# VHH binders against Jacalin-related lectin 10 (JAL10): the designs that were tried, part 5

Target 1, 292 residues: Jacalin-related lectin 10 (JAL10), of Arabidopsis thaliana (Mouse-ear cress) (q8gwi7)
Amino acid sequence: QKLDAIGGKGGKQWDDGADHDNVAKVYIRGGLEGIQYIKFDYVKDGKTIDASIHGVSGSGFTQTFEIDYQNSEYIVSVDGYYDKSGTMQALEFKTNLKTSEVIGYPKGTTKFSLGGVNGKMVIGFHGSAGKVLNSIGAYLTTAPPTKSQLVGGLTGGEPWDDGSNYDGVKKISVTYISTLIRSINVDYEKDGQVVTRYHGMKNGDTEEFVIDYPNEYLISVEGTYNILPDDNVLVIRSLIFKTSKGRISPTYGFVSGTKFVLESQGNAIVGFYGRDGGAFDAIGVYFSPIPS

## First folded at step 15 (VHH)

Design n6 (from r5 with N32D)
Fold by OpenDDE, fold request of step 16:
Structure n6 (fold): chain B 292 residues (1-292), chain A 119 residues (1-119)
Amino acid sequence: as target 1 above (292 residues)
Amino acid sequence: ELQLVESGGGLVQAGGSLTVSCAASGFTVSSDWMGWSRQAPGKERELVAYIYTGGYTEYADTVKGRFTISRDNAKNTLYLQMNSLKPEDTAMYYCAREPRYGSTYERYWGQGTQVTVSG
């Protein structure tokens, strides 16, 4: 997806293209006359690609903004300011994890926003530049899912991972006994088909929590984990699920020990991973932006 | 044959105390996880307390600080001491041999004893 360049009409056109996996670093040289140049380091096939500067190197100062692409950070949007002459005066970059400082001089200028599309990330830029940066546009692609932390018993049992290659969760079946969670069964939606994954021991009471996908999304997994003293193992003791429509599941299992919450604002849970053995040891999730 | 026989239930005033007991036969209470559950009219049965084989105990938040689960190994009997009773504690109280970590057998229930707390 190509977003049109915003700003003035001056300068010569530049285009870094969309054939990248991410942006690794932004270089901006600002001066009193405006942003003198912008430069991007891109990521392709796990390697950083050094791109050319767009603009000129003048008497200003250079600031850099680093994106931790190795930890699934990516640019979501760019805010900026340009003056009546069509010169970029200031830029601010927003990632899924943080916001840069405002680079340049925003006072007395026209504000704009580039990007900010739900579920999308920036993978390239285009625009115009001469003695200064005149305009900036972007290329978008689908943002990848992010992996939560793993909570519970981190060393017991065996690891499992359903991955994040699903569109959503349709149903969760929880099997539990009086004191702990034994297993989960997850029905995923993938390309209009249901994919089921089973993890843990099937012996116990089973209850289902149904999500009305695609009208409703699973957005939160809460619960508790605590050690079993007789067995000296740390396991998930209780679980609660929440949806985008504000529905909350019953509490499954037994509330005991340390509380945890797996939730990411604006995102849905699209996959699970964890550990299981004699019980459900640990749980983690994959987050993906909720489609608009 | 496994048996669990609850006793000690009755009518008690709010703020009062009551101890229910569960006599087990066919197995040793100290060798298994044991629990007390209760079921109020129109509500689902809920676990309120349980004791591990090693003697460690856990409680539901609704009864923490008020109820105490214990056992007498010589008598092969489970107990639930209930203090500061409230009307919302009114329920049929059941003892059970609970499934343990990794076990595949099902919970075994007693017949229950009625506890009624008047306001």
Scores: ipSAE 0.659, ipTM 0.872, lowest interface PAE 0.8, mean pLDDT 95
Fold by ESMFold2, fold request of step 16:
Structure n6 (fold): chain B 292 residues (1-292), chain A 119 residues (1-119)
Amino acid sequence: as target 1 above (292 residues)
Amino acid sequence: ELQLVESGGGLVQAGGSLTVSCAASGFTVSSDWMGWSRQAPGKERELVAYIYTGGYTEYADTVKGRFTISRDNAKNTLYLQMNSLKPEDTAMYYCAREPRYGSTYERYWGQGTQVTVSG
């Protein structure tokens, strides 16, 4: 998807194209005359690609903004500020993880936002530039799933990872005893088929939490973890699931120790990872934007 | 043969005290994770107190400071001392032997003993 350039008239059109997987780095030189140039390093097939400078170089210092693309960071939007003469005076870049400084001097300008489309990321830019940057546009694509932090016992048990290549979660079965979670069994949907993954110990009481996918999405996993003094390991003690319809599961297990919440606004949970050993030691999730 | 037999339940007035016990056979109470759970009419069974093999204990928030779990290895018996009893403590109290970290055996429940708190 190509977003039209926004800003002033003037300059010559430039187009970095959309044949990129991500943006790696932004280089901007600003000053009293406006944004003098902009340059983007892109990512393609795991390698960075230097693009052309757009604008002209002059004396001054280049400001940079790095995107940690290897750890699922990507640009979601750009705020721009242009003046009546058609000069871009300031820019601010926003990712799913952080916001850049405002680069340049936005006073006396028209502000706009480029991008910010739910579930989309920027993979390319275009615009117009001459002596200064005049306008900027973007190419968007669907953002990839992101990985939550892992909570619980980080040293007990063995790691497992269901991955993120599922359409959604249809059912979670939780097995527990009086003080801890023993296992989970997850039914995913993938291309109209159910894919089931089991993690942990089979002994205990089992309860199901059914999600009406695709009319309903899993959006939150909450719970607690605490040490088992006999074994000197941290394990998941309790779990609660929440859905996009406002449904909340029973609390499975026993509330004890450190609380955690794995959720991300605007995202559904589409995969799990964690650790299991003599019980259910740790849990993490993959988030994917809910379709708009 | 494995057995858990609870006893000591009965009727007690609010503010009173009661000890229930769980006599075990077929295993040693100190060798496994043991707990007391309760179930009131129309409610789900809930944990009240738990003791691990090393002696560490955990309690539900609703009973902390009032209930004490303990065991007597010579008598192979688990106890629950209940003080400052409230009407909401009325329930069937169950003893359980539970699988430890890494163990594959199933939980065993006793038959239960009724505790009724008037007032």
Scores: ipSAE 0.760, ipTM 0.925, lowest interface PAE 0.8, mean pLDDT 91
Fold by OpenDDE, fold request of step 16:
Structure n6 (fold): chain B 292 residues (1-292), chain A 119 residues (1-119)
Amino acid sequence: as target 1 above (292 residues)
Amino acid sequence: ELQLVESGGGLVQAGGSLTVSCAASGFTVSSDWMGWSRQAPGKERELVAYIYTGGYTEYADTVKGRFTISRDNAKNTLYLQMNSLKPEDTAMYYCAREPRYGSTYERYWGQGTQVTVSG
């Protein structure tokens, strides 16, 4: 997906293309007259590609913004400011993990936002430049799965991780007792086949929550976690699941302690990770964009 | 071998109070998690209160501030003190030996005692 360049008219057109896997580093040289040049290091096949500068190298100062592409960081959007002459005065990059400093001078300029599409990442840029950067556009692609935070007991039990290499969740079997969650069994779909993963102990009542994949997606995991005083262990006490069709599962377990919600707008849950032992200690998920 | 016998149920007016008891035999109530559940007509049985081995207690939101679970170790008896009763509290009340963390045994139920709250 190509997003049109935003900014002023003028300068020479530049286009780094979309044949990249990610952006590794941004170089911006700013001066009193505006952003003098912008440069990107891209990622292709696990290697960084050094691209050319767009603009001119003047007497300004160069600032850099590094993206930890090896840890699934990617640019989501770019905010900027340009003046009446169409010169870029300031840029700010937002990734899925952090936000850069505003580079340049944003005062007295026109504000814009490039990108910010749910489930998309920036993999390339285009625009125009002369003595200064005049405009900037972007190429988007589907973002890879993102990992949620882990909630619950973070130190007890044993860690497990199903990963994100699934197309969707078809069924969740929850085993629980009156006071807490014991285990989760997840049926994933991968390449038209069902893959089942088991986590936790099997003793308790078991109920199934079926998702009509690919017509329906699991989009939210809600629940509570609280300490077991006798055992001094923090565990998941209750769980609720929600789907893209607005279906809500029953409440499994016992509502107790701190509430949590794992959800990401425009994304489906495609994998689970967590910790378990004498109970279901902690839970996390992987999010992937829902196909439009 | 294991026995749980509930008692104390009855008819009470809204706003009233009632205490139900659960006499245990074959095991010690203080050595396990104990709970009170209730089942109203046409509804699923729900846990309303339970007490840990160490004496900590937890309650369902529907009964917090109104119900109190306790035990008398000498009598090996579990109690549920119910205050500010509402018609919605009408149900069969069951005591149970609840499964503990990491345990593999199943819940053990009493026979239940009927509590009816008139409006």
Scores: ipSAE 0.688, ipTM 0.891, lowest interface PAE 0.7, mean pLDDT 95
Fold by ESMFold2, look of step 15:
Structure n6 (fold): chain B 292 residues (1-292), chain A 119 residues (1-119)
Amino acid sequence: as target 1 above (292 residues)
Amino acid sequence: ELQLVESGGGLVQAGGSLTVSCAASGFTVSSDWMGWSRQAPGKERELVAYIYTGGYTEYADTVKGRFTISRDNAKNTLYLQMNSLKPEDTAMYYCAREPRYGSTYERYWGQGTQVTVSG
């Protein structure tokens, strides 16, 4: 989605485009006359891409704001401040993790916000600039999922990873015995199709927990893990699931050992990863912002 | 071929004691994970006590300190010693042989023995 540029009239139009995965770094030169220029380093396929300077390069101090894109940081919004002459006087960048300093002099100006749409991130900018930055607009895309920590047995079994490229979870089938979890079977939705992924041992009691996706989202996985005495291996002993409608599954397995909770405010679970071997050793999830 | 036969259930007064037994045939009781579970009317079956092949035990919180699981390998028999019995312990008690880590066989339940705690 392209957000129209906001600010003053004037300057020459520029457009860095939207063909980027993220923003890596912002370079801003401010001065007595307003924001002198702005420049962005973008990310594409793991590489940084230097875009053109927009405005007039010259003397003065350049401030920078780095986005830790390799650790899932991204720009959520930009606050801008422009005056009656059409000059951008100050900018402030906000990410999902931090807020920049206000760069420039916002007193006596018109404030606006660019972006701030739930579940979206900025992947490109456009605007107008001449001797100064006059206006700024943005390109938004859906923010990528984030990965939880892995809980349970981190050395037993073999790793597996369903990835995060699913729209949501439609059903989880849990197979368990009296003291532990044997497996999970997850039905995902992707582009209107069901994609099924199975992890673990098939023997035991199997129960289903159905989620009314897309009217309902899986938001939490809780449970316990503990050493298995005969085998000296950590395994998941119990699981419980919670949805956006406040529904809670039965506790599958047997509560024993260390409790864990995998959930993130405002996010749904859209993928699983973990480890399995002679049982179900470890579990982790991918979070993605809940729509609307 | 595989058989689990519970016995020793009956009526007991609150505060009393009772031992239930599970005679096994078709396998060696010490070679598998074994457990006692119970089911009260209108309730789901719940684990009570569990013993692993190496002898380590686990108990439901509701029975810790009152119940003891054990086995006699010479008699191929699993036991549950129940002390300080309460009316809420009233249930059908089942022994089970359960699949170990990495095994592919299914759980096997006995027929159960009724324990009724009055007063």
Scores: ipSAE 0.724, ipTM 0.907, lowest interface PAE 1.0, mean pLDDT 91

Design n6 (from r5 with N32D)
Fold by OpenDDE, fold request of step 16:
Structure n6 (fold): chain B 292 residues (1-292), chain A 119 residues (1-119)
Amino acid sequence: as target 1 above (292 residues)
Amino acid sequence: ELQLVESGGGLVQAGGSLTVSCAASGFTVSSDWMGWSRQAPGKERELVAYIYTGGYTEYADTVKGRFTISRDNAKNTLYLQMNSLKPEDTAMYYCAREPRYGSTYERYWGQGTQVTVSG
């Protein structure tokens, strides 16, 4: 997806293209007369690509903004300020994790926002520049899912990972006994088909929590984990699920030990990973933005 | 053949105390996880206390500090001492041999004993 350039109409057109996986670093040289140049390092196939400077190097100051692309950080939007002459005066970058400082001089200028589309990330830029940066546009792609922390017993049992390549969760079947969680079975939606994954022991009571995908999304997994004294094993003891419509599941298992919450504002759970053995040892999730 | 027989239930005033017992046969209570559950009218059965093979105990938040689960190995009997009883504690109380970590056998229930707390 190409977003039109915002700013002044002056300068020569530049276009870094959309054939990138991410942005690794932003270079901005600013001065009293405006932003003199902008430069981007892009990511392609796990490697950084050094792009060209757009503008000119003058007597200003250079600031950089680094994106931790290796840890799933990406640019979601850019705020800018340009003056009546059509010169870019300041820029601010927002990622899924942090916000940059305002780079430049924003006072007395027209403010704009580029990007900010739910579920999208910036993978390239285009615009116009001459002696100064005049305008800036962006290329968007679908943002990748993010992985939560793993909670519970981190060393027992065997690891499993369903991955994040699903559109949503349609149903969770929880098998439990009086004191702990035994297993989860997850029905995923993928390209209009249901994919089921099974994890843990099948012995126990089983209850289902159905989610009305795509009208409803799983957004939160809560629960507790605690040690079993006889076995000296840390396991998931209870689970609760929440949806985007405000529905809350029953409490499965037995509330005991340390509480945890796996949720991410504006995101849905689209996959699970964890550990299981003699019980359900650990649980983690993948988050993906909820479509607008 | 496994058997669990509860006893000791009855009517008690709010703030009072009561001890219920569960006599087991066909297995040894100290060799398994044992639990007490209760079921109030119109509500689901809930686990309130259980004891591990090693003797460690856990309780539901609703009874913590008031109830105590214990066992007499010589008598092969499970107990639930209930103090500071409340009307909301009124329920049929069941003992059970609980599934353990990694086990594949199912829970085994007693027949229950009625506890009624008057306000």
Scores: ipSAE 0.663, ipTM 0.875, lowest interface PAE 0.8, mean pLDDT 95
Fold by ESMFold2, look of step 17:
Structure n6 (fold): chain B 292 residues (1-292), chain A 119 residues (1-119)
Amino acid sequence: as target 1 above (292 residues)
Amino acid sequence: ELQLVESGGGLVQAGGSLTVSCAASGFTVSSDWMGWSRQAPGKERELVAYIYTGGYTEYADTVKGRFTISRDNAKNTLYLQMNSLKPEDTAMYYCAREPRYGSTYERYWGQGTQVTVSG
């Protein structure tokens, strides 16, 4: 998705393109005369690549803003400030994790926001510049899924991982006995087809929780885990699921021990990982931004 | 042949006590996870008490401090001692043999014994 450049008219158009996986670093020279130039380091196939300087180098100091792309940080929006002469006077970059300083001098300017589209990240920039930066636009793409912490028994059972390459969750079947969870069976949607993954023991009582995907999203997994004294292992004792429509499942299993909540504001659950062995030992999830 | 036979239910006044028992055959009560659950009309079956093979116990919050699960290995029998009974304890009480960690056998329920608390 290409967002048109915003700001003043003037300067020559430039375009870094959209063939990048992320932005690694922003270099800006700003001052009382306006933003003199901007430069981005992009990421492609695990390597950083330099774009051209956009604008001119003069006297002053270059300020930088680093994006920790190796730890799932990415730019979500840019606030810009331009004046009546068509000069970009200040910029502020926001990521999913932090906000830069306001770079430059925004007083007496018109503010705009570029990006901020739920579930999207910036992978490229374009704009116009001459002796100063005049305008800036962006290329957006869908932000990648992120992985939650693993909760429960980290030493019992064997690890499994469904991955995050699913469009959403359509149904969860939970098998349990009086004091613990035995298994889950997850129906994912992928490219219009249902993909089913089963984890744990098959014996017990089974109940289904159906999600009306794509009109409804799974957004939260909550529950408890506790030690089994006979076996000296931690297992998941109870689970509760919640959806984007405010629906809450029954409590499956038996509330006992340490409580956990796996949810992330603005995200749906699109994958599971965990451990299972003689029961259902541990659970984790993948989050992906909910479409606007 | 596996069997669980509950007995000892009946009518009891609020504040009173009652012991229900579950005679087992076809397996040893101390070798498996065992529990008592109850079901009132129109309600879901709920766990009330549970005992692991090592003797550790867990209780529902609604009965904690009032009910005690125990077993007698010589008689191969599971017990539920119910004290300070309340009308909301009225239910059919079932004993169960539960599959342990790693086991593949299914849960087995008894036929139940009715406990009715008046008052």
Scores: ipSAE 0.723, ipTM 0.910, lowest interface PAE 1.0, mean pLDDT 91
Fold by OpenDDE, look of step 15:
Structure n6 (fold): chain B 292 residues (1-292), chain A 119 residues (1-119)
Amino acid sequence: as target 1 above (292 residues)
Amino acid sequence: ELQLVESGGGLVQAGGSLTVSCAASGFTVSSDWMGWSRQAPGKERELVAYIYTGGYTEYADTVKGRFTISRDNAKNTLYLQMNSLKPEDTAMYYCAREPRYGSTYERYWGQGTQVTVSG
């Protein structure tokens, strides 16, 4: 997705393209007369690519903004300020994890926002520049799945991980006894096929929660975890599921101990990971943007 | 042969107290997880109290502070002391030997004892 450049009409057109996996670093040279140049280091196939300077290097200051692309950080939006002459005066970068300082001098200028599309990340920039940066645009792509925290018993049992390579969740079968969750079976959809993954002990009562994918998405997993006193292990004691249509599952298991919520605004759960032993010890999820 | 026999149910006025008992045979209550569940007409059976092998107890929020689960090892009997009873506590009360962590055994239920709380 290409977002139009915002700013003035002056300068020469530049275009770094969209053939990148991420942005690693932003370089900005600023001065009293505006942003003199902008430069990006991109990421492609795990390597950083040094792109060209857009603008000119003059007397001023250089400020950099680093993106931890190796830890799934990515730019989600850019805010900026340009003056009546069409000169970019200041820029601010927002990632999924942090926000840069306002780089430049924003006072008395026109404010704009570039990007900020839910579930999207910036993978390239374009714009215009001459003696100063005049305009800036961006290329967007779907943000990659993100991994939630693991909740529950973090050291007991055996780890499992279904991954995030699914399109959605179609059904969850929960097996439980009076006091705890024993297992979940998840029916995923992948490329129009159903893939079922089984985790945990299958002895107990089993209930199903069906999700009308692709019209409905699993968006939240809630529950509780607490220690089993006789065994001295932390396990998942209860689970509740919520969908994009506002449906809420019954409470499975027994509400006991610490409450948790695994949810991410604008994202669907597309995978599970966790730990299991004599029961369902821990649970985590993968989030992926809900298609618009 | 396993057996659970509940007793002690009856009619009680709101605010009153009642103790139900569960006599176990074929196993020792102190060696297993034991629980009390109840089922009101038209509702799902719900766990109200639980006692672990070590004696630790858990309660549903709806009964916490009012009900007490205990056991007499010598009598091999499980108890549920119910205080400050409410009409919404009206239900058939069942005791059960519950599956333990890691166990593949099935839950074993008693026949139940009826508790009715009048408003």
Scores: ipSAE 0.707, ipTM 0.899, lowest interface PAE 0.8, mean pLDDT 95
Fold by ESMFold2, fold request of step 16:
Structure n6 (fold): chain B 292 residues (1-292), chain A 119 residues (1-119)
Amino acid sequence: as target 1 above (292 residues)
Amino acid sequence: ELQLVESGGGLVQAGGSLTVSCAASGFTVSSDWMGWSRQAPGKERELVAYIYTGGYTEYADTVKGRFTISRDNAKNTLYLQMNSLKPEDTAMYYCAREPRYGSTYERYWGQGTQVTVSG
């Protein structure tokens, strides 16, 4: 998705394109006459790609702003400040983790915000520049899913990971006995098809929690975990699910030990990972922004 | 081959005590996870008390401090001592053998014994 450039008329158009996975670094030279140039380092397939300098590379101080793309940082928005002559006077970059300093001199200017769309990130820039930066626009894409922490027994059983490449969760079947969770069976939707993944032991009582995807999303997994003294392992003892329509499942299993909550405001759960062995040892989730 | 037979139920006054027992055959009661569950009229079956092979126990909050699960390995029998009984404890009480961590066998229920607490 291409956001139109905002700022003044003038300068030559430039366009770094959208064929990038992320932005790695921003280089800005500001001065009393406005922002003189801007340059971005992009990421593609794990490698940094230097784009062209936009503007002039005269004397002055270049300020930089680094994005920790290897740890899931990305640009969500840019605040810009331009004057009546059409000169970009200041910029401020915001990521999902931090905000840059205001670079340049914003006093006496018109402020605008570029991006800031929930669940979207900037992967490219375009604009216009001559002796100064005149305007700036952006390319947006859907931000990648975020992986929760793993809760429960971190040493028992064997790891498994369904990944995050699903559209949503349609049904969770939970198998349990009197004091613990034995397994889960998850029906995902992917491109109109149901994909089923099973984790844990087959024996026990099984109950289903059906989600009316895509009209309803799974948003929360809560529960408890506790030690099994006979086996000296931590296992998931109970689970409860919540949806975007305010529906709450029964509590499956038996509430015992340490409580956990896996949820993230504005996100749906689109995948699971965990550990299973002689029961259901640990659980984690993938979050993805709920579509607008 | 496998059998669980509950006994000792009956009518008891509120505030009173009662012991129910579960005689096991076809397996050794201390070798598996064992529990007592109950089902009141119009209610779902719920766990009351549980004992693991090593002797660690767990109780539902509603009975904690009033009920005690135990076993007698010589008699191959599971017990539930119920003290300070309340009318809401009225239910059919079931003994169960449950699959341990890593086990593939099914839970086995007894037929139950009725406990009725008058108020």
Scores: ipSAE 0.741, ipTM 0.917, lowest interface PAE 0.8, mean pLDDT 91

